# Ledger of designs, part 26: miniprotein binders against Protein EXORDIUM-like 6 (EXL6)

Target 1, 305 residues: Protein EXORDIUM-like 6 (EXL6), of Arabidopsis thaliana (Mouse-ear cress) (q9m8t8)
Amino acid sequence: REPPSQIPNGTLDLSLLWYGQFTPTQKERVHDFIESLNFDAKEGLDPKVSAWWKVVESYQERFEVKDIYRQKKSNRTVAPRIKVKVVRSYVDEKMKYGKELTMGNGEKLVETAIGNMSKVVPVVLLSAQVRAHGVGFCDGTCQHNALAKIKGQKEPRRYIMVSNPEVECPGECAWPFHTADKGPRGMTYQPASGEVGADALVIQLATGLADLATNPDLTKSLFKSETTPYNDDVKKNHESSSMYIVDPATKCTRVFGSGAFPGFTGRIRVDPITGGAFNSHGINHLKFLIPSIWDPKTKSCWTPM
Short names: E, the ipSAE of ESMFold2; O, the ipSAE of OpenDDE; V2, 0.75 times the mean of E and O plus 0.25 times the DockQ between their complexes.

## First folded at step 16 (miniprotein)

Design i6 (from j6 with A64L R83T T85E; at its last look DockQ between E and O 0.33; V2 from the best seeds 0.42)
Fold by OpenDDE base, look of step 16:
Structure i6 (fold): chain B 305 residues (1-305), chain A 98 residues (1-98)
Amino acid sequence: as target 1 above (305 residues)
Amino acid sequence: DKITVTVRVTDEGRTKTFKFTVDSPEEMRRIMERIREIIEEMNPREVEITIHTSDPELAFKFALEMAEMFRRMGFTRIYITYTIENGKLTVEVEGERD
């Protein structure tokens, strides 16, 4: 095979399962956020959601690029971009497994999200109506990036499960749009979307996506080709170095800007009209509050602001 | 605790800085009016207001009001930024117009 002139971009094809009732704002907010990940508007306002995603993409640099993908003249290796697309959206408003989820039911939801698609990343979104304690939520986290064994598949599948914490545990997972249960009360901000559940959900999704996309296990699945552009040699893998960590977004939980500390988000902006807090811009200048992410290059939490 | 308000107005490369000290909400309103007057007189393209305070609620309220004022005055880019350093709250309100 002729070496590609450029390293092919990776693609995350997301299959969304909406479990429960979601508001239009919640659905729109999620979709808008996802579209914002790869939206590089030249004239866009800073900071950008896409800049945040570039940090996620930078994790691909932890692997040594195979010689076949090296540019002949400059010996420069360019890390591939990660394109994120929603390829399927399924809504279960009736909640066929009930409102109270068990671990077993959670796995079934993942299976449902996958369906017959072998290369999709299932994303299970749980509505505010769902009690997700049974799947491990509301105990310090409201999102999972994990592996599930799927019936009939040889390899486990990586999935994201996120919960809208608006009702069940807003004090744990809806900060800073809700008063935190622990730590200093601090300031509570308005959500940029106008709905606490929507913006909180996006924070969880963002965390999950970042953690998933930076996971080394996903590297092989990101590329359509059977051959990874990277050397699989563990010794050359920067993952073994302290530079790259697992779950970089989770590591930077509750950090939304520079100078963050318990009870304070860090430097953020507030929309003067809505009072909504944000630290980044997405498509159509939409304002988002997204979590910080561990930057392997700087060995610190990268903040939009 | 006293609130310090710093107003920077930039017009055609010239910057003027005004500093105010506020100790009451009523005084804050007065300062807002003064700021309006300054902006109207100078007709700047850029305005930056910095508020140092230990009272986040007051700062927030003031910031929103100022932002609204900027909007009404034709500023198209308006930002409110919150920063806490060493236990002190700094709120910045920035307005830009062409």
Scores: ipSAE 0.263, ipTM 0.687, lowest interface PAE 1.1, mean pLDDT 87
Fold by ESMFold2, look of step 16:
Structure i6 (fold): chain B 305 residues (1-305), chain A 98 residues (1-98)
Amino acid sequence: as target 1 above (305 residues)
Amino acid sequence: DKITVTVRVTDEGRTKTFKFTVDSPEEMRRIMERIREIIEEMNPREVEITIHTSDPELAFKFALEMAEMFRRMGFTRIYITYTIENGKLTVEVEGERD
């Protein structure tokens, strides 16, 4: 039997937990960004959020399967497509664990976001009411892509946690929509949504999704893919791991366009309707500012513009 | 401190350049009014405004005010780019309209 000539596309199911009070703009902005990842319109609205996501998809590479097929002298290697969907939104406006989270309570929120779903990425979103220092925010970290042990499960679960920084640490985690508190102070811009918190959450979520989706260790357990005998044979490859960059979007923190340097975003566009800064287009003609991604081949940050 | 502003306007492939030099930030209002007059008189499809200065707050304020002017004048593609060399900041604000 020959192996399949094409690797099946994967899906990435997100389970969102909204902890605390969020405005409609904040919720809509996050959902619109997620939907924009796989929205591929024809020319005229470049750069696209979906084009940025395709760079993330190509970063992941499925070398084990492609190595087998290269022995057949096929000269085509394709990156998998990753379709991102929200499969659940859970809202805890009452804030069951209060406004000051601990690492333990943060992990309980992850478990709640997972529920009874075995192949979901939990995404915990903390409102501006939450003091998130206890889970590691606002001390050099503006989003988490981390592992949690879940009761009753054999393997730890990767999760994303983001926090609306407009109250607790806007100068650390909402730049360029708020002046920076540390390092080169830099110039600020207006958020295209009209809300600092909404557009900061998008930057944080985009960073976490890119860092998660570029991690090959997570692909086998998270994506809805058909299996084949060749895909089920996962081999250890220590020699190949040296080319993998951990958290390549986080590595390019505060870089949004070509020519960026400390305190300066790089090249950006200004939305003629809202006056907000952006570097990409999504669904419904919406405009987003999204992070860049470290490219180890060029030893630089790949930017949308 | 010398502040230099270059305005390039382009229409139908033809580019005209205007240059201004001022000694202080207080004169920037005069320059911005002059830039508005140039754009209104020539009605170009493309404008590039460059400021060279060692004063980063002035450069940032100027860039945002020029971007806002472009928005009001119907420019649909508006870009801001920053570069720095030897402690001098260059800010470019570009506007395009159909």
Scores: ipSAE 0.645, ipTM 0.870, lowest interface PAE 1.4, mean pLDDT 80
ESMFold2 (binder alone), look of step 16: mean pLDDT 77; pTM 0.755

Design i7 (from j6 with A64L A67V; at its last look DockQ between E and O 0.88; V2 from the best seeds 0.00; counts 0 for: pae E 2.2 > 1.5)
Fold by OpenDDE base, look of step 16:
Structure i7 (fold): chain B 305 residues (1-305), chain A 98 residues (1-98)
Amino acid sequence: as target 1 above (305 residues)
Amino acid sequence: DKITVTVRVTDEGRTKTFKFTVDSPEEMRRIMERIREIIEEMNPREVEITIHTSDPELAFKFALEMVEMFRRMGFTRIYITYRITNGKLTVEVEGERD
């Protein structure tokens, strides 16, 4: 059979679990951000969230998918696109497992997010009311891209868990919208949405999504088709390759623009109306502050600005 | 410690640069007012303000005030940039308008 003329696009179907109480702004901001990932309108303002996502997508090139090579025009490789969609949204305002989460309860939340859907990526969002220390948050990070063993499934499932740090550890995870607890004291900015928790949550989610989408395991799952030969040998080799970086968004944590250094975001823009800080545009010209991502080609953190 | 403030104003390809050196935070207020006057008088489309100081709190406060000033003056694109040079903080605030 002739190889397909086009590399099939991957799709990340997200199942969201909102654990706790979220404000409408927080929910809207998350949804808007997700929709912005694949929004590449010509009329849109630069820089774009979608451009950032394209960098994420470019990581697919490193996996030497045969079909990627076939689409090489003029020595340029075309990476498959990763479409991101929310296919399910479940809200647990009552917090079935309480406000203080354990690792065991965290796994149950992942299970809840998956439900009966076999192909979804569960995203667990923890509200500001949740104490997330028990699941490893507020100790250097407020997001996880990890594997969970799910009852009844042989293979572990990749999940994203993020926490709204607004109450529990704003100095650790809400920077630059809150003063940092550690490191050099820098400027703090207003969130573009008007809510610290909303914009901080987006930063965490963005980091988690980028790290997940660039993970070789996900690539294998997204593009593994009978018709698309994934070279398993390449995967093994890439693990040892300088080109293989795990969690590229995490690697570039706290970098939001050019010239960034510890305690300083780098070059950013301020909304003249709201005073909010941003470095990218999403759908409907919404302004976002998103983290940088490591570019293995340039060996630097790629920033929208 | 000496604080250096540079104001660059650009309009229709013409650029004027003003440099101020101050020795105290109190003098900084005066400079801020002077900057306002310059911008109002020239009515530029582009303004870049740079503060160089060893006092980061002062720099940040100044920068935020400049941002607000730009907002009030109708600047539609505002940028903030930071760098550390020779142990001193440099903060740049840029404003653009059509």
Scores: ipSAE 0.268, ipTM 0.712, lowest interface PAE 1.1, mean pLDDT 86
Fold by ESMFold2, look of step 16:
Structure i7 (fold): chain B 305 residues (1-305), chain A 98 residues (1-98)
Amino acid sequence: as target 1 above (305 residues)
Amino acid sequence: DKITVTVRVTDEGRTKTFKFTVDSPEEMRRIMERIREIIEEMNPREVEITIHTSDPELAFKFALEMVEMFRRMGFTRIYITYRITNGKLTVEVEGERD
């Protein structure tokens, strides 16, 4: 039996646009979460945010055709390490397009986040001042991982959009830090950061990043590589079965731990100092509540705890 | 309208179990005081509180108050777990300390 081949490592470059006013906690929380994806030091506390990210990275493993129905990873590949890096950060506290976004202005925010960069993932973060219903939030959707057509570009661009929900729709998009507007009114918890909006933004961003990074086309257009990837079009086409789950983090919406069901997060920890709920640790012993990732092999949500 | 509370306290690998039945919200305050007394008297390193109920809202309120008690008493690892089996909710609150 041949030893497994390493799929080339790479970097996922994010371009952030902060639209509206954010507290220092909100900005720091998002940046700390992103850095925590790359943090796998042995002195770090378990469960780690980076262990969760390794599950996301594992979706880039390739399967032989005969193994794909059983969702068995190929014994020929090893998953890449994907470093996540913020390469640009734009701040628009004055909100050029106002507080009530339209679909058209939403697209312009994505274009602004892209700028003239060809290989970035634009991430648009909307502050609590923004009314985001006009771009699709608060109507069954709490984050976007979507495609936008960008003026002057032939191929559409993948983007992530998140919105601080603490004013507009906390009962839909800030659960479990706020009681739910619909469905079972289960247990709610305090945010580990002390701010509902900060921890809600992390959940939304984590969901969007996981759905983006599990996409089988990641290395073709978004993922930077120093060498030709093992996962070229021939092997990608071989591995892109209809059984591969699209958006596996969105598939696990509102699941945060083992044993979750509608209205109930599943197993979580409570920080004895802050009273905040969490299921993972990042840099500097920071505590995060992050979503789960659907695992087609187990037909269940992989949970941090 | 009835919940069953099982309290397991563990010290040096030895576990003792206490059971309570809560037939009304008024009894909840009394049971919480009894649990506090058990933990203070036995000084255990591990406590697990299991709540079986057909009244989820009461069980959640009880569970969150136990979490606050564990925080005040110096438990450094605090977990909440739950499941439904045959329409009955089980909520588990665990506390561990050095």
Scores: ipSAE 0.537, ipTM 0.832, lowest interface PAE 2.2, mean pLDDT 81
ESMFold2 (binder alone), look of step 16: mean pLDDT 78; pTM 0.754

Design i8 (from o3 with M64L A67V; at its last look DockQ between E and O 0.29; V2 from the best seeds 0.37)
Fold by ESMFold2, look of step 16:
Structure i8 (fold): chain B 305 residues (1-305), chain A 98 residues (1-98)
Amino acid sequence: as target 1 above (305 residues)
Amino acid sequence: DKITVTVRVTDEGRTKTFKFTVDSPEEMRRIMERIREIIEEMNPREVEITIHTSDPELAFKFALEMVEMFRRMGFTRIYITIRITNGKLTVEVEGERD
């Protein structure tokens, strides 16, 4: 069959599991951030969260993805759009597996988020009451974009897990909204939402989602598209080009603006009404602080300002 | 162990620059009051405050107090930039209003 003329647009369907107790602000903030990824209307103030998402989408122009869809290297294909949708939300306020998670019950949370759906990205959100060290948090890691073995499935499933770090490791995973506990100390700022945990969850989710969406091995299995990849063997034989960076948002950890360096966010804006720090605008005139993404064309972290 | 503060005020493309050298944290309050007076007297649309420091904690406190001053004075766009210049930490606070 003939390959398509262009890399197709897609939809990234998220299935959320809220594990533990969350404030209304925390839930609204995450939802509003996700909706802001799709907010590409000309109305509103710049820089937009969707401009940040377009950097993520531009990774679909690189050689590895073009090879999946058999696009020529010199073909100036416009980057496909990836619409992000929440297709299910599940809330477990009782915390079925308790407050102290292990790798084993972490996998069960991923299974719960998947349910019986074959083409979703499970997103597990852990509340501040949860000690998540046993699933890898607060040990150099503030979010997961990882694979889990799922009972009854031969292939592992990709998932995102984030944790409200206010109690367990705020100095590691809520910076710049909390003083850093390691590395150079710098300025701290107020969260735009008024809640450290809410804006920390957004940073973690943004990081995990960007790292997931830029992974070319996941195009067929995660994005809903009417076009099937023509070169499926690339997944098993993938060679990273010099322009491909694994986990490009994680590579830019703690970078939020131009001129950033360890301990310092770089250029940042302060909301005159709330005093909150931000670098981007979303829906409903909301303001967000979102991480940078490595841009292989400039060989640097792309920043909103 | 010296702090240098540069204040740039701009209106209609015209910029004036004021420079202060501060040898102690106690002098910082006086300089902040002088900056308030400059902004009130000149009513600029743009203000840029640059702090070169060998005392990061004082510079951070100064910068946050300037942000609060800008908020009270009706600046609608407020930016903070932190960088290293010539081996010294630089903290910049910018304010813009219509």
Scores: ipSAE 0.624, ipTM 0.862, lowest interface PAE 1.4, mean pLDDT 81
Fold by OpenDDE base, look of step 16:
Structure i8 (fold): chain B 305 residues (1-305), chain A 98 residues (1-98)
Amino acid sequence: as target 1 above (305 residues)
Amino acid sequence: DKITVTVRVTDEGRTKTFKFTVDSPEEMRRIMERIREIIEEMNPREVEITIHTSDPELAFKFALEMVEMFRRMGFTRIYITIRITNGKLTVEVEGERD
């Protein structure tokens, strides 16, 4: 098959499962953040969430675009865009598997999030009421980008699971909106949304999304089609490449701006009215604090500020 | 520790910078007044005030006062930026108006 002239844009269809009780602010904040990823307003305030997502998208260039351009001897590389959409939202306020999750129950939640949809990325959001230690949270992280074996499916499915750390482990996962349990106490800030849980949740989600979207496995799923040739060896080649970094957002954990060090976020902005800390703007000029992403080209954490 | 305040005013592409160094928090009031005078005289569309100090409380207090001043002067876009440089806190207050 002849390689396509251009790699088509990918679509990341998210299926959200809200496990537990979430506040309206938390739900809105998550949705607003997701919508901000592809919001390229010309007149928008800088820095932009969309600019952050463009860095994520640039990883696709490394995986697929290079091969196409190498074939065409083109010196210009254009990274494909990744459009992110919520295609399903399911709420389980009753928490059918209880508040204390096991690994087994976690997998079931992923299955629930997938439902009958074969091409969605399940995103499981755990409320503050959930005890997520059993699924590996509150031990240095409150988000997972992982593969789950789903019953009836031949290939494992990539999923994101995130936890609201507000109650269970705010000192680990809610920084800088809560004092850190480890390291320098540093400065703490107000969340831009007014709710610690909401903004902390967004940080976790952002991390998970970035890590997922930069994963070669996802690239394969997004761009492999009957009509678009895909080199299956790309993954292997990239894994061996110095340019391949796994979980680039996780690598830059707790870095929110330039000059970051333990106990300090780096350069950030504060809304003088609300006291909320932010480093990017989303839709409708909403202010967000989002994590940094490892840039393999510069070998540093890329920050909005 | 010395407190350094830098004021940058920009109007129609012309930028002027003023630097103030004070030895005590008590002198900050005087600086604030001077800043007011500068802004009133130049009537700039953009103002950036930077305070560099080891005293976080002082920095934030000053920043908040500058924010209020900007509001009163009709600035509609106001930002506070926080960074640490050489172990000292740097707070920047930026204001923009039409």
Scores: ipSAE 0.178, ipTM 0.627, lowest interface PAE 1.3, mean pLDDT 86
ESMFold2 (binder alone), look of step 16: mean pLDDT 77; pTM 0.739

## First folded at step 17 (miniprotein)

Design l1 (from i2 with E77W Y79E; at its last look DockQ between E and O 0.78; V2 from the best seeds 0.75)
Fold by OpenDDE base, look of step 17:
Structure l1 (fold): chain B 305 residues (1-305), chain A 98 residues (1-98)
Amino acid sequence: as target 1 above (305 residues)
Amino acid sequence: DKITVTVRVTDEGRTKTFKFTVDSPEEMRRIMERIREIIEEMNPREVEITIHTSDPELAFKFAMEMAEMFRRMGFTWIEIHYKITNGKLTVEVEGERD
């Protein structure tokens, strides 16, 4: 059978677990952001959330160089896309494991998010009421992508865990919507959504998603078809290239626009309606502030602005 | 330290520039009012306001007030830029409207 002339698009099916009480704005903001990742409307204003996601998708080039080159022989170099969809949403308002999470409880939340679905990416969102220090948050980060051993599964599963920092550590994780605890007193902006927790949560989620989607392990799972053997040799050669890094969004933390430096976001726009800060447009003309991502092509933090 | 505020207004390809030097933070309010008057009088489609100062807090406060002013005046595009020049902070606030 002739190898398919086009690299199939990957799909990230997300299973969301909302642990604790979230406001409608927080939930809506997260959903709107996720939907914005693949929203490529021509009529939309620039910069776009989808453009940011294209940079994430560009990381796939490191693995498919041979196939991309094969496609380049065909005048249409279509970069593989990563479609992101929410396939499950579960809410635990009662917080079954309490407000203070341990590492063990964190793993159980991941298991809950997975449920009976074998191909989903679990995303655990922790509300502002949750004390997430026990799972490693509020010590420089409020998000992580990691591998969890799931009971009954042979292979560990990659998950994203994010926390709303608005109560526990806003100075660490809610900048620029809250004054930073460390470093120069930077400029503080209003959130575009009107809620610090909502927009801060989106920043964390965006970081986690970008880091997860650029991870080689995930890429292999997304594009591994039974018919097209993933060329492991190409992976080894490109991993040695200093161009691609692990956790490219985390590396570019606190950079939101061009000209960013400690205490300053960089170039930023203000929403004329809400007065909130943003650097990208999503669905239905919604404005978002999203983090920068390391661009392997330019060897710099790529910003929407 | 002297604070320098520059206001550039553009309408139909014509640009006018106003430069203000302020010796004290107390004078900033007066300058802000003057800026408002200039914009109201000229009714420009594009405005760029730049503040150059060693006081970042002052610069931020000023920039945010200018952005808010743009919002109130019906500007539909508002952008803020930052740079450091000669050890001083420069903040630029740009506004555009139809």
Scores: ipSAE 0.753, ipTM 0.919, lowest interface PAE 0.5, mean pLDDT 88
Fold by ESMFold2, look of step 17:
Structure l1 (fold): chain B 305 residues (1-305), chain A 98 residues (1-98)
Amino acid sequence: as target 1 above (305 residues)
Amino acid sequence: DKITVTVRVTDEGRTKTFKFTVDSPEEMRRIMERIREIIEEMNPREVEITIHTSDPELAFKFAMEMAEMFRRMGFTWIEIHYKITNGKLTVEVEGERD
């Protein structure tokens, strides 16, 4: 018999590993985006990054999160907050494990991001100098959200890995800030930060965080210790539990606003100062372009605009 | 395929509409110049520019140039919206200023 655990009012404590060289803008954009998730401005800054995050939080109630986590004490009608905080930031500019990712050195990067912290979500940010194709980047995937078995640990560790795509695969993973590999050649927007890599990293991180926060297996790992590793037999159990949705932000890849269709972002705003494209506001009046979230009730992408 | 451009300018609740039909992409520069002249002469608070075409590359380029024009003219709200109907692309570029 297992005691109940809670996810709706949980915390995502992030441990960042900056692997390689990043510009100040890239570091600032990522930190500002993360801070914006918990910044709830009242007026004049709509759409909000925090409103987008509340859609992610609402998935806990839409997909029987209460049943999965056996939450029985409150009759809430509003999804509780998920607080996101950076608790450690480690910089490896010299790239101790090299510039070419493999499965083996990828595990070492995750271990490094974890350090001695048992409750963190490791986030590995790969600079543009890193070749990440060998672990699946640039082949239909622009961020990784996965479980890793760390040597000497009994439980698997959920991690996020994102890459600055502006060198290796900008046409796949930096669109709409770079010409797409396929589709309309004229459809490119300027990044509000002035750097393709910075705003592309935000899109990838936003996708990974949203998919992570809605993942039932992760919530068990984050809020209570489980000795059972991730099991591929979960697919068989998922056939009997049709209410779960997997990776709802990834399901809306390349959709940034209402009316989107292949090759077109959907509704978008253009910053009158920088000319940069955005669909949300964060802290300090900063503007971000963030992905849409699949809504299983409407069977369509929920869009910021 | 024919390109149709509609310009709606609004000030104090009054809307005026201008329509253009263009037979080729080469004429698009002249349409953009005419749009600029309309906005300069009427000094509206709100402008909506709609292009209907089967050429998505042209529609996007037009939208970006109109958005840039709005920036230069002091519009502080600039928005682009896309729709496809019966194989024809509709792009709307909206600008508002005080």
Scores: ipSAE 0.723, ipTM 0.901, lowest interface PAE 1.0, mean pLDDT 79
ESMFold2 (binder alone), look of step 17: mean pLDDT 76; pTM 0.724

